# Designs tried in a protein design chat: VHH binders against q84jc2. Part 171

Target 1, 232 residues: q84jc2
Amino acid sequence: MSKMRNLVEEKFLEFYESWVIQLELYLHQLLIAHNNNTMSETELRHLISKLTTHHKAYYTAKWAAIREDVLAFFGSVWLNPLENACSWLTGWKPSMVFRMVDRLRKSRVVLVEAQVKKLEELRVKTKFDEQKIEREMERYQVAMADRKMVELARLGCHVGGESVMVVEAAVRGLSMGLEKMVKAADCVRLKTLKGILDILTPPQCVEFLAAAATFQVQLRRWGNRRHYVTHS

## First folded at step 9 (VHH)

Design pb8 (framework vhh_8fcz_2)
Fold by ESMFold2-Fast, scan of step 9:
Structure pb8 (fold): chain B 232 residues (1-232), chain A 125 residues (1-125)
Amino acid sequence: as target 1 above (232 residues)
Amino acid sequence: QVQLVESGGGLVQPGGSLRLSCAASGFTFSNYYMNWVRQPPGKGLEWVSGINSDSSYTDYADSVEGRFTIIRDNDKKMVYLQMTSLKTEDTAVYYCARSPDELQALFEEGYFDVEGQGTQVTVSS
């Protein structure tokens, strides 16, 4: 009577809800640190480390889950429709993060020219890696329409042991291809995040992470509070 | 015993090509992020290239981007570095290196828990 969830979806939903609650707690700490000029560099580095560890925990859980069922991450039940609409290969689009970096250009802690140059070089590299993955996704989508795949889809409409087994093998192949693309996208995400944090000073890292976490939390809140317009 | 054994180095002229090989044994190769690093004469270690466990992601140092290609074969437990358009600045001992954790490899490229014995590449006319 209701939409069923598989065990991977239920387990990751439980993990993700706890992970987001902890992200909101870290966001609170980031905002306090950003507004408090008395925090030491050691305290700021410790807070940044907590955030990077938190993101690593997400990818550890995600990669374990996609090994079991990558399709759970396309149209995820733990994300609202707005979050899903804004997703690029099951997560944030790597180049989008530089819009959060652009906010730092107007902050109290001004970026020096050397940092601006390194961030632009990283932006170009990130877009190049992103386009490489997009070409792979295009090839994957085209392959779904080839003669063998169309024939397998037609065979799946016949109730027979052999045709069912052939279709299951094809779906397994499709899932493996998606898993590789998701892992490639996540590698670009993690490399981009590391690159930004390596270029920025600790106060700038705190401001950047606060901006990113604020956007993520607000996007979730906006999607959860949406309304449909009905005909009157 | 965990081992990484490099081969394929040699003397080559500028503009030439070489393919380096790394044979891995004693661990579950398909679970690890693998790297090539090099040490030029009188200098420290430089990271050259990396490849994740399933070959879905590769990365390169700016100095070799477009000239080098990293490849892995999990069935053969091999990592390769195809080098083209070689320059005198590429002269170094090349090492195959394992990252201790695949996710940490994406944040700490300079940290390796296993390194091979190396293979010498000399680029001169």
Scores: ipSAE 0.634, ipTM 0.848, lowest interface PAE 1.6, mean pLDDT 86

Design pb9 (framework vhh_8fcz_2)
Fold by ESMFold2-Fast, scan of step 9:
Structure pb9 (fold): chain B 232 residues (1-232), chain A 125 residues (1-125)
Amino acid sequence: as target 1 above (232 residues)
Amino acid sequence: QVQLVESGGGLVQPGGSLRLSCAASGFTFSNYYMNWVRQPPGKGLEWVSGINSDSSYTQYADSVEGRFTIIRDNDKKMVYLQMTSLKTEDTAVYYCARSPDELQALFEEGYFDVEGQGTQVTVSS
């Protein structure tokens, strides 16, 4: 039995399925490029650009959707339960991608000391930005228990014209707060991705993007397999 | 007509503070990523700080991190730069600048389609 979906959920589900199919095609190209040392720097930069454009398309669609219904991104219908369980504020946790970067330190193309230092500086900055967002989320949750919010929740139990309008305004305010938190998290994700790509050479960028896309695709396949087999 | 107008510059002692203001007009201000950039005497443009459309994310150049704060007021169509612990090396003409695309601003923080006239900041003892 499928859950009923709103228009935002239906539109984004359709977008996301197509987006993932294209990601798998780009992953195939990244894996070929990684195993082909004859590709020029220009060709590698073009492939990296295709991936960054693809990720930008995702955030363009996501930010349009969260402006309409941010709650659709909490427990998303286009993600399986494993993907949802691994989410931090509706997406990947930025600092976790440094685990994929750590694999590059032992790869065919060894990172030079200057790159290692810049990656560590970026990792520290990313964790700091994550903590700022987590503190904002805590403040948001505390604000939910504020005296005014408790009174508005109480009014919501009494149907009447004025009280209904006040409650609706409060709910819109809550959604706006969540939208800001999600956009802040997405900005940290995009800046972390950009920072890594700016530090790495084109061959290292291809290897990193291949690792990231592989993880995303496999996590989806693993979750879909277990979701399909799991008895409810 | 799209315009950005800066104000608030002046002469200040090292260690002092200044607040720069930028008034935007002629476009939907709340849809754009906004930046502060500066040009020191005899040098090229240097990106200083940026803020996304809803103020949920701010960025700073390493040289100003912890000393400067970027703020925006969408209702007033204003962006501000609060500068503290000013150094002689902060002497520059400061410009307000608009990024052509909000998502692109996160990848190419040095690219702008609209810039203001500038306001002079001089840090000198």
Scores: ipSAE 0.654, ipTM 0.855, lowest interface PAE 1.4, mean pLDDT 86

Design xc1 (framework vhh_6qgx_2)
Fold by ESMFold2-Fast, scan of step 9:
Structure xc1 (fold): chain B 232 residues (1-232), chain A 126 residues (1-126)
Amino acid sequence: as target 1 above (232 residues)
Amino acid sequence: QVQLVESGGGLVQAGGSLRLSCAASGRTFSTYSMAWFRRAPGKEREFVAAISGSGEYTFYTDSVKGRFTISRDHAKNTVSLQMNSLRPEDTAVYYCAAPEGFSWYDLDSESGYDYWGQGTRVTVSA
C-alpha cells in the first residue's frame, strides 16, 4: 500500500541520516589513523572492525525495510538525485570498489605481488557475479512483460474488486522476486568488501576504507549542494 | 619488449566454429587478467571476454555468452577464445589485450589494457 510505503521510507530516512553521520565520524578516525603511523596493529584492527560492523548494520536495516517495501529502494527519498543516479540495483556497483584499490597502488605502503594476484582474481570474480545478477534482472523485466501481466493490466481497466485482488497478488509476487534480487546484489557487495579487507594489511585496510568513505560522503555533499543552489 | 600475436581467424559459415589463439612474448601475464576485444567494420572496438590470471574466473559480453569460451595455458603463455555457433554479427577483427599492471579500469574498458595485438580477422557468412 502507499500508506505503508510512506512509513517505511520515513523510518529508513531517519536510520540513514544517523548512519551517514556515524560514517563521517568513522571517516575522521580513519584519516587520523592513516596520517599517524604510531597506531598499533591491534588499534587498527579495532577501527576496521567498527567499520565492518557499521556496514553490516546498514544491510540489516536495509533487508528489514526491503521486506516491507522493496520499491522504496528504487529512487530512494533518503538519497539525493546524484546518489540515485550513481546507484546500481539499490546500492554501489561492487566492481567500482576496485577504483579505491588504485589509491593503495600509489600508496607509501606498497602492495606485494601476492596481494596483487589475489585482488586481480577477486576483481574478475566480482564482475562475473555482477553479470549473473544483471541477467536475472533482465529475466525479471521479461517476466513483467509476460502475456499474463499484460492481460491483467487490461482487465484492471474494465472490471472492479475481484480483478484488483488478482492484480495485487501478482504485484506482490513480483516484489518478492525483486527483494531476492536486491539481496543477491547486496551479498556480492559484502563478499567483495570482505574479500578486499581479507587480502589487505591493517594499514592498507584503513587507507582503502578511508578512500571508500570519502567518496561516499563527498558524493552526498556534491549532490546536496547542487540541490540547495538550484532551489535557493 | 612485449608482443601479443593473434591467430586462428578465417572465413566460416554461420553455425560454424573457430578457435582464436593469442601468444604473448617478452613477458608473462600469469598474475593479470587478459581480454579479447573485437572491431566490426565501421564500428569502435567492443569487449568480448576476459579471464583472470589463474584462469578460474571469466567474464563475457552478453551477445557471446554461452557461445564463446575463453581459456589460458600458462606453460605456453597463451590465451584462447573458442567461438561456437558463429553468427554473421560476429564478423570482426579480434584483438588480444593485456595490462601493464594492476588496473583500476573495468575489465570491459579498453583503457585498462596497455598491450594490444594487431588482430586476426573473422568473417562469418550467411
Scores: ipSAE 0.432, ipTM 0.777, lowest interface PAE 2.6, mean pLDDT 85

Design xc10 (framework vhh_6qgx_2)
Fold by ESMFold2-Fast, scan of step 9:
Structure xc10 (fold): chain B 232 residues (1-232), chain A 126 residues (1-126)
Amino acid sequence: as target 1 above (232 residues)
Amino acid sequence: QVQLVESGGGLVQAGGSLRLSCAASGRTFSTYAMAWFRRAPGKEREFVAAISGSGEYTFYTDSVKGRFTISRDHAKNTVSLQMNSLRPEDTAVYYCAAPEGFAWYDLDSESGYDYWGQGTRVTVSA
């Protein structure tokens, strides 16, 4: 370890390791369902429900943790450096999942015109929501550099009950601002995921979820092994 | 036979306005986002603006935000670009672009568009 972990980091590390192991088990079930195409619609819906519940559990745990320490999610100790480098506001970039949707277009399970129309509108809406959050983050970074914050930081160098309390209140405000932005980004992620699953048929949902989980698991494995091709 | 035909370009003084129109024929694009790109002399094509199939969501490159407005008319199968407060830096050939079908490319990526018009020239003098 290159740094001391706090209690929030230790608790979430333990949660995340277990969550990833369960994701790999679900991925195995998704691949079996996709390759065999022998499961009933009821069985496929049950499997999709398990994945949806699993992702919901992640955001429930994450939101509880960020209320205690949102900064733990910027450069997270439970993620390897490659996963951290690929993060957008503490998680996957919502519009990226439409690359997984493009695989369905090339699949044996054909997308009908009504689905294409809904997916295209959702794709554009998702990019619109992303840009709004990116502009808010830019404004946050500018606010952190404001003369007012600089003056408060300078005051923190001199001990005194009143000035110390004012600086601590400002730091709390900055953390609450980050928490709000992370939650906004997570809401876009969840709305995008739900939107896609609502548009797709159960077999298409299985294929989409398998593609998404495969990418997540492989990204983690690539980073953990430290295997890389030297740039030419 | 799919064609995109741009019109409305011309010569205008800095601070002036122009309205560009793109007429599509051979198919409708009501499902898909459509975009305007431009190419200044000696430069590569650059994204200007895009509009969703529904018309609800619009996108602009930073240099034109607040000055340009993109809109659609599904009955006429047209996409328009209202350009206000024009600057010499806006001088370029303006192209209308549309996709063949669903694509994962970003809205500002040329790779996401398969159909292109011949362009309409806009010249903004100082």
Scores: ipSAE 0.534, ipTM 0.829, lowest interface PAE 2.1, mean pLDDT 86

Design xc11 (framework vhh_6qgx_2)
Fold by ESMFold2-Fast, scan of step 9:
Structure xc11 (fold): chain B 232 residues (1-232), chain A 126 residues (1-126)
Amino acid sequence: as target 1 above (232 residues)
Amino acid sequence: QVQLVESGGGLVQAGGSLRLSCAASGRTFSTYAMAWFRRAPGKEREFVAAISGSGEYTFYTDSVKGRFTISRDHAKNTVSLQMNSLRPEDTAVYYCAAPEGFGWYDLDSESGYDYWGQGTRVTVSA
């Protein structure tokens, strides 16, 4: 028997499929802008703005959904197994985007000394923020296995009255803790993305966003081909 | 030629303090994070602390957090590690580390650092 999708999972699946289709359309526009180099700075800034708005829309929808069911984002039904395997706290690992930035250093796009200094500082800050969140997640996992939680789990194996209420309260507390950690991770993602875009010139932003979107779209395609679209 | 030279190691009793210094020559590292690692007798090298180029962001391994403070002096091209409330478990050779350039490695990964000093020995008695 197959796992039943809840309403939050069904709603977000529909949103995500539409969001990815739009990302592919924006990727096409980014590649045209990058390859032709015919757009004005104003036109490039407008395209970059469309991409940043698109990513903000994702987090608006995600945060509404995790308020209702944060666990839907741990092993998401709208992601294929490869995408799920590559997830760090329900999304991309923020420091990984610096690999896309490192690619720009090897391109015809010239990063000036001031940009390198700011990018390196942002990279270190991003890794520091990631490690703080990883430590909080480790503390959460340890707390799950502590004496109090073990006793609550034992109590929860017995049907009836007071024990059911106590277990439900504990589970709610755990979900709130996960929601806080996921939002903290998403804030690092958004701050890292904005920070990079604020440092780069508009042509460099287009190349960076094209590289990031290409990786995301290709990862989805690789995973879907491997599993014959088993988790769409 | 890039060189990192550590100093300040020695013998100290438990509860004591030492200040380690790392002097960099051959280039400046003001843009890049620098780190301290240590190797205890019979053990592998482990991360201790890292500091950003600006000095604004610092990161420590849990066992030293609250006891050690990393800092840097751009004018002298030095990174320092102030070690307080020393324990016998802190006995190790301490190494200063710096990267060749921009990279994606985590701050506590040896793979993120290309330049290493010869080390300075710290011995903490019971």
Scores: ipSAE 0.493, ipTM 0.772, lowest interface PAE 1.9, mean pLDDT 85

Design xc12 (framework vhh_6qgx_2)
Fold by ESMFold2-Fast, scan of step 9:
Structure xc12 (fold): chain B 232 residues (1-232), chain A 126 residues (1-126)
Amino acid sequence: as target 1 above (232 residues)
Amino acid sequence: QVQLVESGGGLVQAGGSLRLSCAASGRTFSTYAMAWFRRAPGKEREFVAAISGSGEYTFYTDSVKGRFTISRDHAKNTVSLQMNSLRPEDTAVYYCAAPEGFNWYDLDSESGYDYWGQGTRVTVSA
């Protein structure tokens, strides 16, 4: 009794498991850097660069995969049910990272006035971009339930070259629409991440990235456990 | 001694217009997003509109989109709400809101705002 998986799902599952292992290794390095006041700015910048490259690698792999099968990213097999439940358009909600930024404000690390101004403007811009995407997704969902799509679904039950071609064209159109929406959401994620890192100093970037990676890793661990018990 | 003072409310007939103004004193809010909320008789407070510190980004609840326009004047330390094509269901007390500082709350969350005016009453007759 073997489970059949889509090849895109199997390939991305393998990629994602390796990507998460490397993220945990980078998190360890970030925590060491955060607790070690002797690291140079050059060393901190190098570590930050490794993390940004790592996140870009995820989106490069994701965009290649969604071009083949975007639906694999809705209810992903490489994510546990908790991670899937917390997903917004196949990934993290961009504005949630400002929770990690707020932690910097509450820590002993001081944000200067110029940084606060830029972060606040980025926060509002990010929420504006999110709402624009949410409106487009709602319109897309309405279009999927439109009378023409319902009629095409009925036609898909009939065997015939013409009907098959029309249904295939419509399904391809829907998939391309979803690909554009997912990619637009991912662009907001990357732009928000880059924007925050461009505003913060290297030590603040390390603290921010450590907080973000910790949340991502812990969310996965919470979802993978039978019960939410912390073991030191 | 931070105060937000709303003005411009009144009685207007359906289809009419009103311009609300919020004057801030005691500090400037030029860095932060500011918002308008309203509370209709017998109902809870709801979000109306928000504007970024720069004024570049504006956000509206669906029921007022296309009818209301939020704007700000940094020199006067004011935020305004131009209300056009008013409907009886727009009848409410309108409140201006501003944050103490940076926070992560959604723009339409009351929790994101620490300073509130006393409100200005808008009554739209049929």
Scores: ipSAE 0.540, ipTM 0.819, lowest interface PAE 1.8, mean pLDDT 85

Design xc13 (framework vhh_6qgx_2)
Fold by ESMFold2-Fast, scan of step 9:
Structure xc13 (fold): chain B 232 residues (1-232), chain A 126 residues (1-126)
Amino acid sequence: as target 1 above (232 residues)
Amino acid sequence: QVQLVESGGGLVQAGGSLRLSCAASGRTFSTYAMAWFRRAPGKEREFVAAISGSGEYTFYTDSVKGRFTISRDHAKNTVSLQMNSLRPEDTAVYYCAAPEGFRWYDLDSESGYDYWGQGTRVTVSA
């Protein structure tokens, strides 16, 4: 069956389900911290560190999985259709997190001028990094439509050892190119997240992480309810 | 009073070059990204390029990437757009834009900018 789940997909599905459950537990802790003015800066930094470690664990597991099968991350079986529709190179678009930052400004959190300056620089840098990756995506798509690739696809219709080997080598090359692009996108995600957390104070970091986790959890819930009727 | 004044537009033949300049007065924008937009006859205003407060990072629309270069001079409070290899489809009125302060917006969205110049006209002949 062409739609059978492979071992990489099964293992990552199990990992991701546990990872999301733990994210929801951390979200509860972030919301408590946000509403509690008695927590020390050290306690807030400890909580922020737990969230940072949790996100790093996701990328550690992801990079191990894409080394084995990068295509499992395009149309991921552990994500619902809404989550997949909102994906940019197998994950969140890095610049989208600045929407969460703007929510901090509109909330009760005061951003000082020095923070605004650093956030504006990071926002443009993030867009610059995204554009570099999008250019690589365009080159990849052009390479897919290249005359040589079209000819290799045509030859794939003929049964023969040499033709089969040449097509398989091309497919391996395409997979390696995708792996490189996905890792580059993930590096921009991690650098953007770290950059924001380095600029914000611990209370602001807690509110930012709570907003981000809330959005991720709610997007999953909205997509999972696609087939259910809403009660009045 | 805050003002943005564009200059450097004109008539040029296809393949030619022009350098547009935007002079800001009444306020500095060194903290904030600034952008160039353009409006061709009969079309909506579209994004062209943006530059970070420091001038280190730049962002371009695909149709001008590699042909246009945005830069800024903090001492003169100016943002420039060097336009090379001009094409007839680059014919438009070019506008300089700046935000009042930090708020969420895409760099390529008009909604992100509060201050606009009156524009400078660029006409590229075939």
Scores: ipSAE 0.521, ipTM 0.814, lowest interface PAE 1.9, mean pLDDT 85

Design xc14 (framework vhh_6qgx_2)
Fold by ESMFold2-Fast, scan of step 9:
Structure xc14 (fold): chain B 232 residues (1-232), chain A 126 residues (1-126)
Amino acid sequence: as target 1 above (232 residues)
Amino acid sequence: QVQLVESGGGLVQAGGSLRLSCAASGRTFSTYAMAWFRRAPGKEREFVAAISGSGEYTFYTDSVKGRFTISRDHAKNTVSLQMNSLRPEDTAVYYCAAPEGFHWYDLDSESGYDYWGQGTRVTVSA
């Protein structure tokens, strides 16, 4: 019926629940800051720093967890079905973040030409980086169907002695390949986030981070609502 | 008065090469990504390739990656598509596309592009 959680899944579930609660608290601070036209640049930069540190903490915990069990991040038990359905290589798709930047284009504070040029360049670079990872994922799937892997899978149907050891080694190899791809995807996520924040002014960063956090929090709430999830 | 004009289409045998060019007039697009799309007989228009404002980053549809190369010449206000190892499946009318400004649509979405050329025809014989 229900799958028993392993230790990695239990520990990361506890971490993630606390991490999301803190994200909601930071979102509240971002929304207050967005409505305060007199907040100093130093105060805004401090708030932005809290958010970037919070996101870095997530990836530190994630990379420690995937080293133990990367498969826990494919169909994660700490995410609801809607969050899992929207994932790309165990997280948000980097290029979709530019939808949050579109709000700044319509903001009272206009993006200057230099910012638009850098954002457009980053947008295409992000797509370029995504495509490289998708190609590696395709190669991985082809490699999994290789004759040697098929033969090892057949051997796995028989338990005992050396056959068990050989199958365990093959499974570890598959997990290491997935771990490398997930880390590559996370590096694109972090570089895209950092790139956007480096281009934007502090007030624009606050607006961007508020939009991103709002979307993440709302997606989780929508997926957790029984009535919303059952309507299709 | 913005106009995109494609050229370089023609007939070629499978395995051959063609170079398409798109000349933009009435405006420069040096800040923005520009793209090539194609429409095969009986099919919808599909994305082929895009290039960043600087020309440093490129994005290709899977079926042409490694075979096609998109490039820019800012002095001539042109975007080019070098097509190598052509296949019968590449037979289509090829269109150059450019945006009016910054937008949130993906590079491979037609919705992101406001200016389109009339197209140049490419026919690849088996």
Scores: ipSAE 0.573, ipTM 0.840, lowest interface PAE 1.7, mean pLDDT 85

